# Ledger of designs, part 29: VH-VL binders against q9vr94

Target 1, 124 residues: q9vr94
Amino acid sequence: GVTEEQMWSAGKLMRDVCLPKYPKVSVEVADNIRNGDIPNSKDTNCYINCILEMMQAIKKGKFQLESTLKQMDIMLPDSYKDEYRKGINLCKDSTVGLKNAPNCDPAHALLSCLKNNIKVFVFP
Below, E stands for the ipSAE of ESMFold2; O stands for the ipSAE of OpenDDE; V2 stands for 0.75 times the mean of E and O plus 0.25 times the DockQ between their complexes.

## First folded at step 14 (VH-VL; framework fv_becotatug)

Design q5 (at its last look DockQ between E and O 0.66; V2 from the best seeds 0.64)
Fold by ESMFold2, look of step 14:
Structure q5 (fold): chain C 124 residues (1-124), chain A 116 residues (1-116), chain B 107 residues (1-107)
Amino acid sequence: as target 1 above (124 residues)
Amino acid sequence: QVQLQESGPGLVKPSETLSLTCTVSGFSISDYYVHWVRQAPGKGLEWLGVIYWYGKTRYNTPFTSRLTISVDTSKNQFSLKLSSVTAADTAVYYCARELWYSFDHWGQGTLVTVSS
Amino acid sequence: EIVLTQSPDFQSVTPKEKVTITCRASQSIGSYIHWYQQKPDQSPKLLIKYASKSQSGIPSRFSGSGSGTDFTLTINSLEAEDAATYYCQQSSSKPWTFGQGTKLEIK
């Protein structure tokens, strides 16, 4: 497994790619999202979608359960894995019926589900 | 190895500006968040503010009009300026690195006394 | 702003005994609570993060528990070197805040 510093550094790389694409999303708003304060707006939802796509957790509005479980094993410290595996599985249907929803709504639904089902919530 | 060290004048006159520098080593300041925290003599810890990635800041509410936190990436330094100081600003000032929502490394602290 | 209230403010403690320090938040903060130890004339040192996750290198006698508004730091089998002031800190909402501290002295 990876260290918490490696997880932090990987998270910054994802922010470096995604945050410039959404100028209405401030750094402070992005930091609030990582702390589990998840707004519901087009810009914030699409920022979240950008991050989740980089994690291979979402593709065209559909939650990628198997690839998310694989990426979790690569990207998280060992002490985080059991809780995340449970939360990820509880969210397998979180994007069902939202594939064609506008404004990156599936990304908002997925992250909100994960936040509610993972006690030690971390996000880039 | 990760280290942070505060520096600046230990004595500041009332109404003037308190100015401190945090010099870091063992990590790049652009890759982490650094916070300022202070502790009045014999008292508890008080969060002052943070500088995020890309230079954006957030300050504790009582300090929003008086506090400036900035970064100089060429010197690997963070700075704190607190204007219009009073005796209530006498404290040990710490810079601290955030890793995943808590402070994993702290400077040794520097006492600043505000006195005529 | 979230107020953290620690109990007790001060305690004289006996080595080898179990010590419990509590921290209560003025509103729910989930598990976003962290514990620091500060010895005289030293900087704070992170002990426990996310209510119960031990920081690397911290002795196993330190543990944390709680969720929501009520949190506990426990020192099992107190050692003389554990004489210090202990602070809880929340990171659920900015401004981040600390408890007022709990000072432990060795009898």
Scores: ipSAE 0.582, ipTM 0.871, lowest interface PAE 1.8, mean pLDDT 91
Fold by OpenDDE, look of step 14:
Structure q5 (fold): chain C 124 residues (1-124), chain A 116 residues (1-116), chain B 107 residues (1-107)
Amino acid sequence: as target 1 above (124 residues)
Amino acid sequence: QVQLQESGPGLVKPSETLSLTCTVSGFSISDYYVHWVRQAPGKGLEWLGVIYWYGKTRYNTPFTSRLTISVDTSKNQFSLKLSSVTAADTAVYYCARELWYSFDHWGQGTLVTVSS
Amino acid sequence: EIVLTQSPDFQSVTPKEKVTITCRASQSIGSYIHWYQQKPDQSPKLLIKYASKSQSGIPSRFSGSGSGTDFTLTINSLEAEDAATYYCQQSSSKPWTFGQGTKLEIK
């Protein structure tokens, strides 16, 4: 697996790509999201959606279970994988019935679910 | 390899400003959070504050009025300024790198004694 | 702030013995606790991350466990080189805080 440093670098890269697309989301707000404070607004939800899309975890508001498991295997240190695998599976239906446009509700629901089902949760 | 090194005067008079520098190598200062932690002689560790890669700082409550942390990207350095020092500020001061919510690398620390 | 209380404050042990250090948080911090080793005249060294994840290069005799408010650092079969002060640290919320430390001496 990758090192935590590599994971850190990859996460920063994702922010560099997604934050400019959502000017109303400050770096501080993004940092709060990383720390588990997940607000529910259009801009923050869609920012989260951008990150999750880069992770290939969500597409058009639909959770991509197999893709997420694959990406997890290559994006996480080995010591994180078992816990994440379990949490990911518990969240397989977290986006069902939710409309993607315009508020990116599936992204919010998915990230919230992952946070609640993974003890050591890391996010860019 | 990742390395942090504290430097500054080992002696400061009461009421003066304690100034320290943390020189880093082996990583980009623009990519990580750096914290300052101190340890009074024979005592435990005390968190002072943090500077984020985007320049924002956060200080521990007791130090908000007299602590300033900054970064100089051109010199690959972080700085700490603690004003109005007293004997209670005598300690070994560490700068440390944060990686995913823990301090994975520490400087060797520098002793600062506050005495008249 | 979150207060971390370690136990014991001091312990003198014989080599090859099992050592257990506990850390209790004043409120739940999940698994956001880390353990550091500090030898005399040295800076702290990260041993265990997130309660149970050993850092690279750390001997297998070191292990951590716990969640919520109660955490444990275990040294299985103490070596002479393990004489140090050990600190727990929480990163669940700021300000980040440390336990008061546990000094481990070897007889």
Scores: ipSAE 0.681, ipTM 0.891, lowest interface PAE 0.7, mean pLDDT 94
ESMFold2 (binder alone), look of step 14: mean pLDDT 93; pTM 0.951

Design q6 (at its last look DockQ between E and O 0.90; V2 from the best seeds 0.75)
Fold by ESMFold2, look of step 14:
Structure q6 (fold): chain C 124 residues (1-124), chain A 116 residues (1-116), chain B 107 residues (1-107)
Amino acid sequence: as target 1 above (124 residues)
Amino acid sequence: QVQLQESGPGLVKPSETLSLTCTVSGFSISDYYVHWVRQAPGKGLEWLGVIYWHGKTRYNTPFTSRLTISVDTSKNQFSLKLSSVTAADTAVYYCARELWYSFDHWGQGTLVTVSS
Amino acid sequence: EIVLTQSPDFQSVTPKEKVTITCRASQSIGSYIHWYQQKPDQSPKLLIKHASKSFSGIPSRFSGSGSGTDFTLTINSLEAEDAATYYCQQSSSKPYTFGQGTKLEIK
């Protein structure tokens, strides 16, 4: 099965791809986002969008519910799955109404919803 | 098999610098966060600081002027230096690996005594 | 800085009994609390992570619960080998902090 070390390694890969693209996002800010402190700025939102796209959770500002559920089943340790499944479904409409919203606002909305509806919030 | 092991002098004179090394095996030291935690005799655990991916550090507030945590990837080692020590710095010093916010592996610990 | 206050500081208990140790945070930390066991002259050992997730290889008699500010470590049907000091630790915000510890002795 998928281990926490494998999940950690996948997360590091995502951060190593996305963080350099947003030089105004410091490593401490990225680590705070990982810990669930989600700011609302263009740079942080677009960093989050980069991560969520790599996870196949968002595409062109739209939450990909079915893809997210499939990726969750593949990429998370079994002990995480029940809580994530519930939180993901509670957030199915979190990007609705953000058509053409600027500054990667759908990514901020989606991650904020997931954080509020998942007890153990793990993020790269 | 993930292992961490602290090493360094067991006795340090007051006002000098305490230097410790954490040697790790079973993982790449650049791929994880490593923390230093200490425990004065008969007391609880005190978090000292962390080194993140790519070498950035964060220290506990009382130690920001005295503590340096560093990494040597060629030796698979993390290091701690604590300057200007006093008897209050006498403790068992642990290095620990963070995996998803908790410390899943700890070193055996090394006692450092600061002579009065 | 987030202060963690454990209760009790010390408990002497009979084998096979249920033991409850609490940890209260000075502000909400979600589920970002972790529990460690430290036996005499040993390093800490992770028991429970993220309030309620058992770490690999930990006996099922150990469980955790709570969210927000109030957390509990439970040992069901205590064994003699469980004599140790138990610490909670938060990872919601740096600096990471530990509770003061709960020393558990077996009668």
Scores: ipSAE 0.643, ipTM 0.887, lowest interface PAE 1.5, mean pLDDT 91
Fold by OpenDDE, look of step 14:
Structure q6 (fold): chain C 124 residues (1-124), chain A 116 residues (1-116), chain B 107 residues (1-107)
Amino acid sequence: as target 1 above (124 residues)
Amino acid sequence: QVQLQESGPGLVKPSETLSLTCTVSGFSISDYYVHWVRQAPGKGLEWLGVIYWHGKTRYNTPFTSRLTISVDTSKNQFSLKLSSVTAADTAVYYCARELWYSFDHWGQGTLVTVSS
Amino acid sequence: EIVLTQSPDFQSVTPKEKVTITCRASQSIGSYIHWYQQKPDQSPKLLIKHASKSFSGIPSRFSGSGSGTDFTLTINSLEAEDAATYYCQQSSSKPYTFGQGTKLEIK
């Protein structure tokens, strides 16, 4: 598996891409999101959606289970994988019935679900 | 491979500004969150503040009015300035790298004594 | 700020004994707790991160557990070299805070 430094580098890249697209999302808010403090607003939800899209975890507001599991295997250190695998599977239906535009509700729901089902939650 | 090293004067007079530099190697200062932590003699650890890779900072509440953390990417260094020091600011000052919320690498620390 | 309270403050133990240090948070911090070892005249050293994940190069006799507000650092079989002060630290929210420390002495 990858190292935590490699995971950090990948996370930084994702932030560098997504954060500038949402200037109303501060670095502190992004850090709070990383810690699982997930506000429910259009800007923060769509910022989260940007990150999740880069992870290939969500597409057009739909959770991509198989893609997420594949990316998890690539992007996480080995010590994280078992817990994440279980959490990811528990969230397979977290985006069902939610409308993507304009508030990126599926992204908020998915990340919230992952946070609630993963003890050691890490996010860019 | 990853190393941090604090440097600066070991003695500062009351009311003056304490200035320290942390020189890092083995990683780019622009890629990580880096922190300052201090430890008064015989006491515990106190978080002072952080500078993000974007250059923004956040300080612990007691220090917001007199603490400044900055970065020099050309030298792979970041600095601490603490103004209006008193004897209560006597401590070993550490710089540390954050990796996913924990401080995985620390400098050796530098003692700063505030005395007239 | 989140207050971390360690127990005990001090403990004198015999080599090969099992040592348990606890850390209690004033509010839930999930698993965002980390443990450090500090020997005299040295900087803190990361032992355990995220409550239970051993840092690279740390002996297997060190382990961590807990979630929410109550956490434990365990040294399964104490070695003489483990004489040090141990700190818990939370990163759930800023300001980051540390426990007051637990000093372990070897008999």
Scores: ipSAE 0.754, ipTM 0.915, lowest interface PAE 0.6, mean pLDDT 95
ESMFold2 (binder alone), look of step 14: mean pLDDT 93; pTM 0.951

## First folded at step 16 (VH-VL; framework fv_becotatug)

Design t1 (at its last look DockQ between E and O 0.06; V2 from the best seeds 0.00; counts 0 for: pae O 3.3 > 2, grease 18.95 > 18.9, SAP .497 > .496, off the site)
Fold by OpenDDE, look of step 16:
Structure t1 (fold): chain C 124 residues (1-124), chain A 116 residues (1-116), chain B 107 residues (1-107)
Amino acid sequence: as target 1 above (124 residues)
Amino acid sequence: QVQLQESGPGLVKPSETLSLTCTVSGFSISDYYVHWVRQAPGKGLEWLGVIYWYGKTRYNTPFTSRLTISVDTSKNQFSLKLSSVTAADTAVYYCARELWYSFDKWGQGTLVTVSS
Amino acid sequence: EIVLTQSPDFQSVTPKEKVTITCRASQSIGSYIHWYQQKPDQSPKLLIKYASSSQSGIPSRFSGSGSGTDFTLTINSLEAEDAATYYCQQSSSKPYTFGQGTKLEIK
């Protein structure tokens, strides 16, 4: 598995790609999201969607289970994986019935679900 | 050990409401989806609906107007209510937990007969 | 809904023989197919998950294969205790659905 340093480094790269696309999302707001304070707005939801897409966790507003598990195995330290597997299982249907456009509701729902079901939760 | 157990009246009159309880032990109800499946005598399995860990439910289309599934976390119990029953609702009713899209644990089932 | 059709509906076999049960889906379901064994007066028991992954505690003589629309449950060297009805079930989309079942009797 990767180190925590490598994990955070990769996360920073994702921020560098997604934050510029959503100028209404400040660095402070992004940090709050990272820390589990997840607001519900179009801009923040779609920012989250951008990150989750880069993680291959969501596509067109649909949760990608197999892809997520694969990326988790690559992106997370070994100590995180068991808890994330459990959380991912509980959240596998979190995006069902939600419309992606225009507010990126699936992304918000998925991240919120993961945050609520993973104690040691990490996000870029 | 993991256990699910269905309970309720074995006989219900037509037009009445069938009420069942699924009592679970050996695991946290917040860690699994729980489904209800029934089996008419001598017939196959029919999926009725599911309740998610956060309380959301989804029902099979034929039952959307009659079926209610709920959870009582304080009692480690799930409930099924099926209203306006007819003879066609006679079946063994199972509750089952889902792990990664498969039903890895089942209750023993409880027979409910609809008869006047 | 996705319809699962099993074949055959009934099979009578001799111990130690190989048994094959098929399940066909009305549309592609990837590997989201699971197999259950149900003995008389018992609840279903999970045998195979995701088409080919054996559940813990299941004898090695049980195996599964397939992807997309066509799936197979195989019992190598049938034992008397394997007399049961077998069901396939899809979890690709809701409503979840089951095959009609295959009743296996042992001579």
Scores: ipSAE 0.066, ipTM 0.746, lowest interface PAE 3.3, mean pLDDT 93
Fold by ESMFold2, look of step 16:
Structure t1 (fold): chain C 124 residues (1-124), chain A 116 residues (1-116), chain B 107 residues (1-107)
Amino acid sequence: as target 1 above (124 residues)
Amino acid sequence: QVQLQESGPGLVKPSETLSLTCTVSGFSISDYYVHWVRQAPGKGLEWLGVIYWYGKTRYNTPFTSRLTISVDTSKNQFSLKLSSVTAADTAVYYCARELWYSFDKWGQGTLVTVSS
Amino acid sequence: EIVLTQSPDFQSVTPKEKVTITCRASQSIGSYIHWYQQKPDQSPKLLIKYASSSQSGIPSRFSGSGSGTDFTLTINSLEAEDAATYYCQQSSSKPYTFGQGTKLEIK
C-alpha cells in the first residue's frame, strides 16, 4: 500500500497547483488549514475547494461520496482506511443545500465535517 | 535511509552567534518541514522553529529577534543561527523532520556550550 | 501558548508492571498529541502519534489514549529497556510545545 511519505509527497503536489492561484493565502495560513485551523473566508474556502477538487472529493459544490471513497482506497495507507471510511460516510450530507452558496462555502462545510469526524486528519 | 546530522562548534562565546548546520540524506530538504529543537542540560525539550515548503519560516516567540533558519538546497543542508548568545543558550541542539504533524526522524544532537 | 503538564515527574518501577504516564494540555488540542522516548545521551524517538497511533516498529506494549486535554501513555508490561524519559508534544498550534518529561527508572 501507500506510505505516509507518498501521501505527504502527493499533498505537496496539490499545494503546488492550488496555492499560487490564491495569493492572499500565505504558506502559513495553508499550513494552519492542514493542522485543522479552518478559516471561513472566500480566499481560504476557495483554496480548500481547489485541493478538494484535485482529490475528486467535491465538484461544483457537491460532495462526491463514491469518488471520495474510491480515491481513499487508492491514496491512503491501509491503516488509515477504516477510520476515513467512517468519517467520510458521516459527512455524506455536509454540502446538501449548498450547491449555489457563495464563497466556496461547500468546500468549507465539507472539510470542517471531515476534520471533526476523522481522528487522524490529514490534508495538503 | 533517512538521516539527519547536526554539526558546528561546540563552544561559543557570550554575545557571539551560534551557528549550526543540519545535513540530511535520504530526502530533499525542500520536500519536508524541518525543525530545530533544543534541550538545556537536565531540562526538557524546547521547540525553536521550522522551515516549511518554499522556504517560509516560523520561530518560537522568544527567539524571533535572534534566530535565523535557512536552507542550502544544493548541499541538502539547513542552518540555525542564534545571535547574542548567553549561558541560557547552552543546550543540545537537534534537527528533526516533520512527517504528518510529528517528528519522525531526529539528528543525533550536538551540545553547544556558551562560555568565555 | 499551550502548556503540557506531565505526571509523574519521576517513577521507579519493576519489570512486568503496568505504567501510566499522563499529559494534560492547558486547552483542547484534539488528538494532536505525540509521545517520544529519550534514553540517556540519545535523541528522542517517536512512539505514539495522534494520541493513540503507534509508530512503525514500536513494541505493542506501548499504547496511548485520550483526546481534548487529558492524554495517557501506557506501558502494559514493562521491560528493562524501557528506562528512559518520556515526553508528550502537541502540534495543534505553533509554537509546538513539549511536556516537562517523565523519567522512568527500572529497579
Scores: ipSAE 0.658, ipTM 0.888, lowest interface PAE 1.5, mean pLDDT 91
ESMFold2 (binder alone), look of step 16: mean pLDDT 92; pTM 0.944

Design t2 (at its last look DockQ between E and O 0.06; V2 from the best seeds 0.00; counts 0 for: pae O 7.1 > 2, off the site)
Fold by OpenDDE, look of step 16:
Structure t2 (fold): chain C 124 residues (1-124), chain A 116 residues (1-116), chain B 107 residues (1-107)
Amino acid sequence: as target 1 above (124 residues)
Amino acid sequence: QVQLQESGPGLVKPSETLSLTCTVSGFSISDYYVHWVRQAPGKGLEWLGVIYWYGRTRYNTPFTSRLTISVDTSKNQFSLKLSSVTAADTAVYYCARELWYSFDHWGQGTLVTVSS
Amino acid sequence: EIVLTQSPDFQSVTPKEKVTITCRASQSIGSYIHWYQQKPDQSPKLLIKYASSSQSGIPSRFSGSGSGTDFTLTINSLEAEDAATYYCQQSSSKPYTFGQGTKLEIK
């Protein structure tokens, strides 16, 4: 597996891509999201959506289970994988019934679910 | 300790259904993928199919019409059913646990001979 | 399906020699290749995962390398107990497939 340093570096790259697309989302807000404080607004939700898309976890507002598992295998340290697998299982239906446009609700729901079910959850 | 053990009849008649059971211990079946792989005598390994930890199955194309893999969580058992067997289905059948795409634990395998 | 072709099919070697087994994929599979050792009348045993990561408990003389389509399993300083058939396996896409195997005999 990758090192934690590599994981965080990859996360930073995702931020560098997504934050500029959502100027209303400050670095502070992004940091809060990383730390588990997930607000529910269009801008922050869609920012989260951007990150999750880059992680191949969500596409058109739909959770991508197999893709997520594959990406986890590549992007996470080995010590994180088991817990993430369990958490992902619990969140596999978190986006069902939610509309992606315009507020990116699936992204919010998915991230919130993952944060609630993974103790050591890492987000860019 | 992680263990998988295949069991079933060692002899099956042509056109009948081959039924095997994989009993697992030492880990939660709900956290892993379990695959079935077979090996004809003196030949290589052939992937048959998988059951995912979330219950979905996927079969190798040649077996989609004949193969059924299932799980019984209450018994910690996986099952394989292969219908309409022929001599070509004679093989050692393995169940194997997948940990992130590699098979880190295998059963001992069980030989199934298809013969009249 | 992705076809894995191993080379050689058979090799007879003397203890302490270096052994190299290659596995070529019909298309790029990144690092999603794993190596297994199978001794007679035994089930396969995972040796190397993701092309180069050694499985826990595997002797250091076993190593793997490669990416994309060409992969190599290397046994440095072969031991008598290493007599077995070795298989590469790809998990890049389903169906999962194995190489045809390389039988290693010790002189």
Scores: ipSAE 0.016, ipTM 0.642, lowest interface PAE 7.1, mean pLDDT 92
Fold by ESMFold2, look of step 16:
Structure t2 (fold): chain C 124 residues (1-124), chain A 116 residues (1-116), chain B 107 residues (1-107)
Amino acid sequence: as target 1 above (124 residues)
Amino acid sequence: QVQLQESGPGLVKPSETLSLTCTVSGFSISDYYVHWVRQAPGKGLEWLGVIYWYGRTRYNTPFTSRLTISVDTSKNQFSLKLSSVTAADTAVYYCARELWYSFDHWGQGTLVTVSS
Amino acid sequence: EIVLTQSPDFQSVTPKEKVTITCRASQSIGSYIHWYQQKPDQSPKLLIKYASSSQSGIPSRFSGSGSGTDFTLTINSLEAEDAATYYCQQSSSKPYTFGQGTKLEIK
């Protein structure tokens, strides 16, 4: 199966793509987001949106539940899958009503929900 | 095989700068977070600082004014400089790799003694 | 910064006994606590990560539990080679911090 080192390397590739697009988001802020300190600003929310789109978890502000569950089965170590499946399903409605909200608000809402419902939520 | 190895002078005089190098193999130092941790003889572990991806650093609060951490990615080396040392800086110094929030590999450690 | 307080500081133990070490955080850290074993003259070794997940290659007699502020490392049926100092470490926020350590000795 997929190892924690492979998951880490995939995460770095996603950050390599997304972080340069948002120069107001520092590496320290990005690391704080991975540790669960999730700010609510346009730049940080849109950085989060970039990552979530690369994971096929969000598309045009809508949480892609079926795609997320499918990608999780392929891309996570087996020991993570049961916890993630439950947490992902608990967040199925987290972006409802926010699809056209400004400042990438759906991404903020989705990540905040996932963090609250997955005990060890790994994020690039 | 992931390995980290500390090197540097074992004896440093008070008020001078302690300089250490961590040489890594089995991974690229730019692809992981790498930390310095120290342990005074007979005492517990003390976190000193980290380099994130892309070379940014964060230092533990007591060391902010004295500590410098840098990388040489071409040599796959990670370094520590601690200025104005005193006897309180005598410790075994470790470098360690972070993978998903924990330290999965550590160097063997190197004892640095601060003495006149 | 987050202070981790371990209990006990020291324990003399007999092989085959169950040993429990606790770690209390000064604020909630979720499950971002990790346990290390350090034998004399050796580097720390990761045992348990995320409060309860065993690192690869760690004997099944080691287990961890807890969330929030109160965490426990348990050694079921202690073996002589388990004589070491044990540290908890939090990664919820920087600066990362360690507990003061718990030394186990064989009696």
Scores: ipSAE 0.631, ipTM 0.878, lowest interface PAE 1.6, mean pLDDT 91
ESMFold2 (binder alone), look of step 16: mean pLDDT 92; pTM 0.948

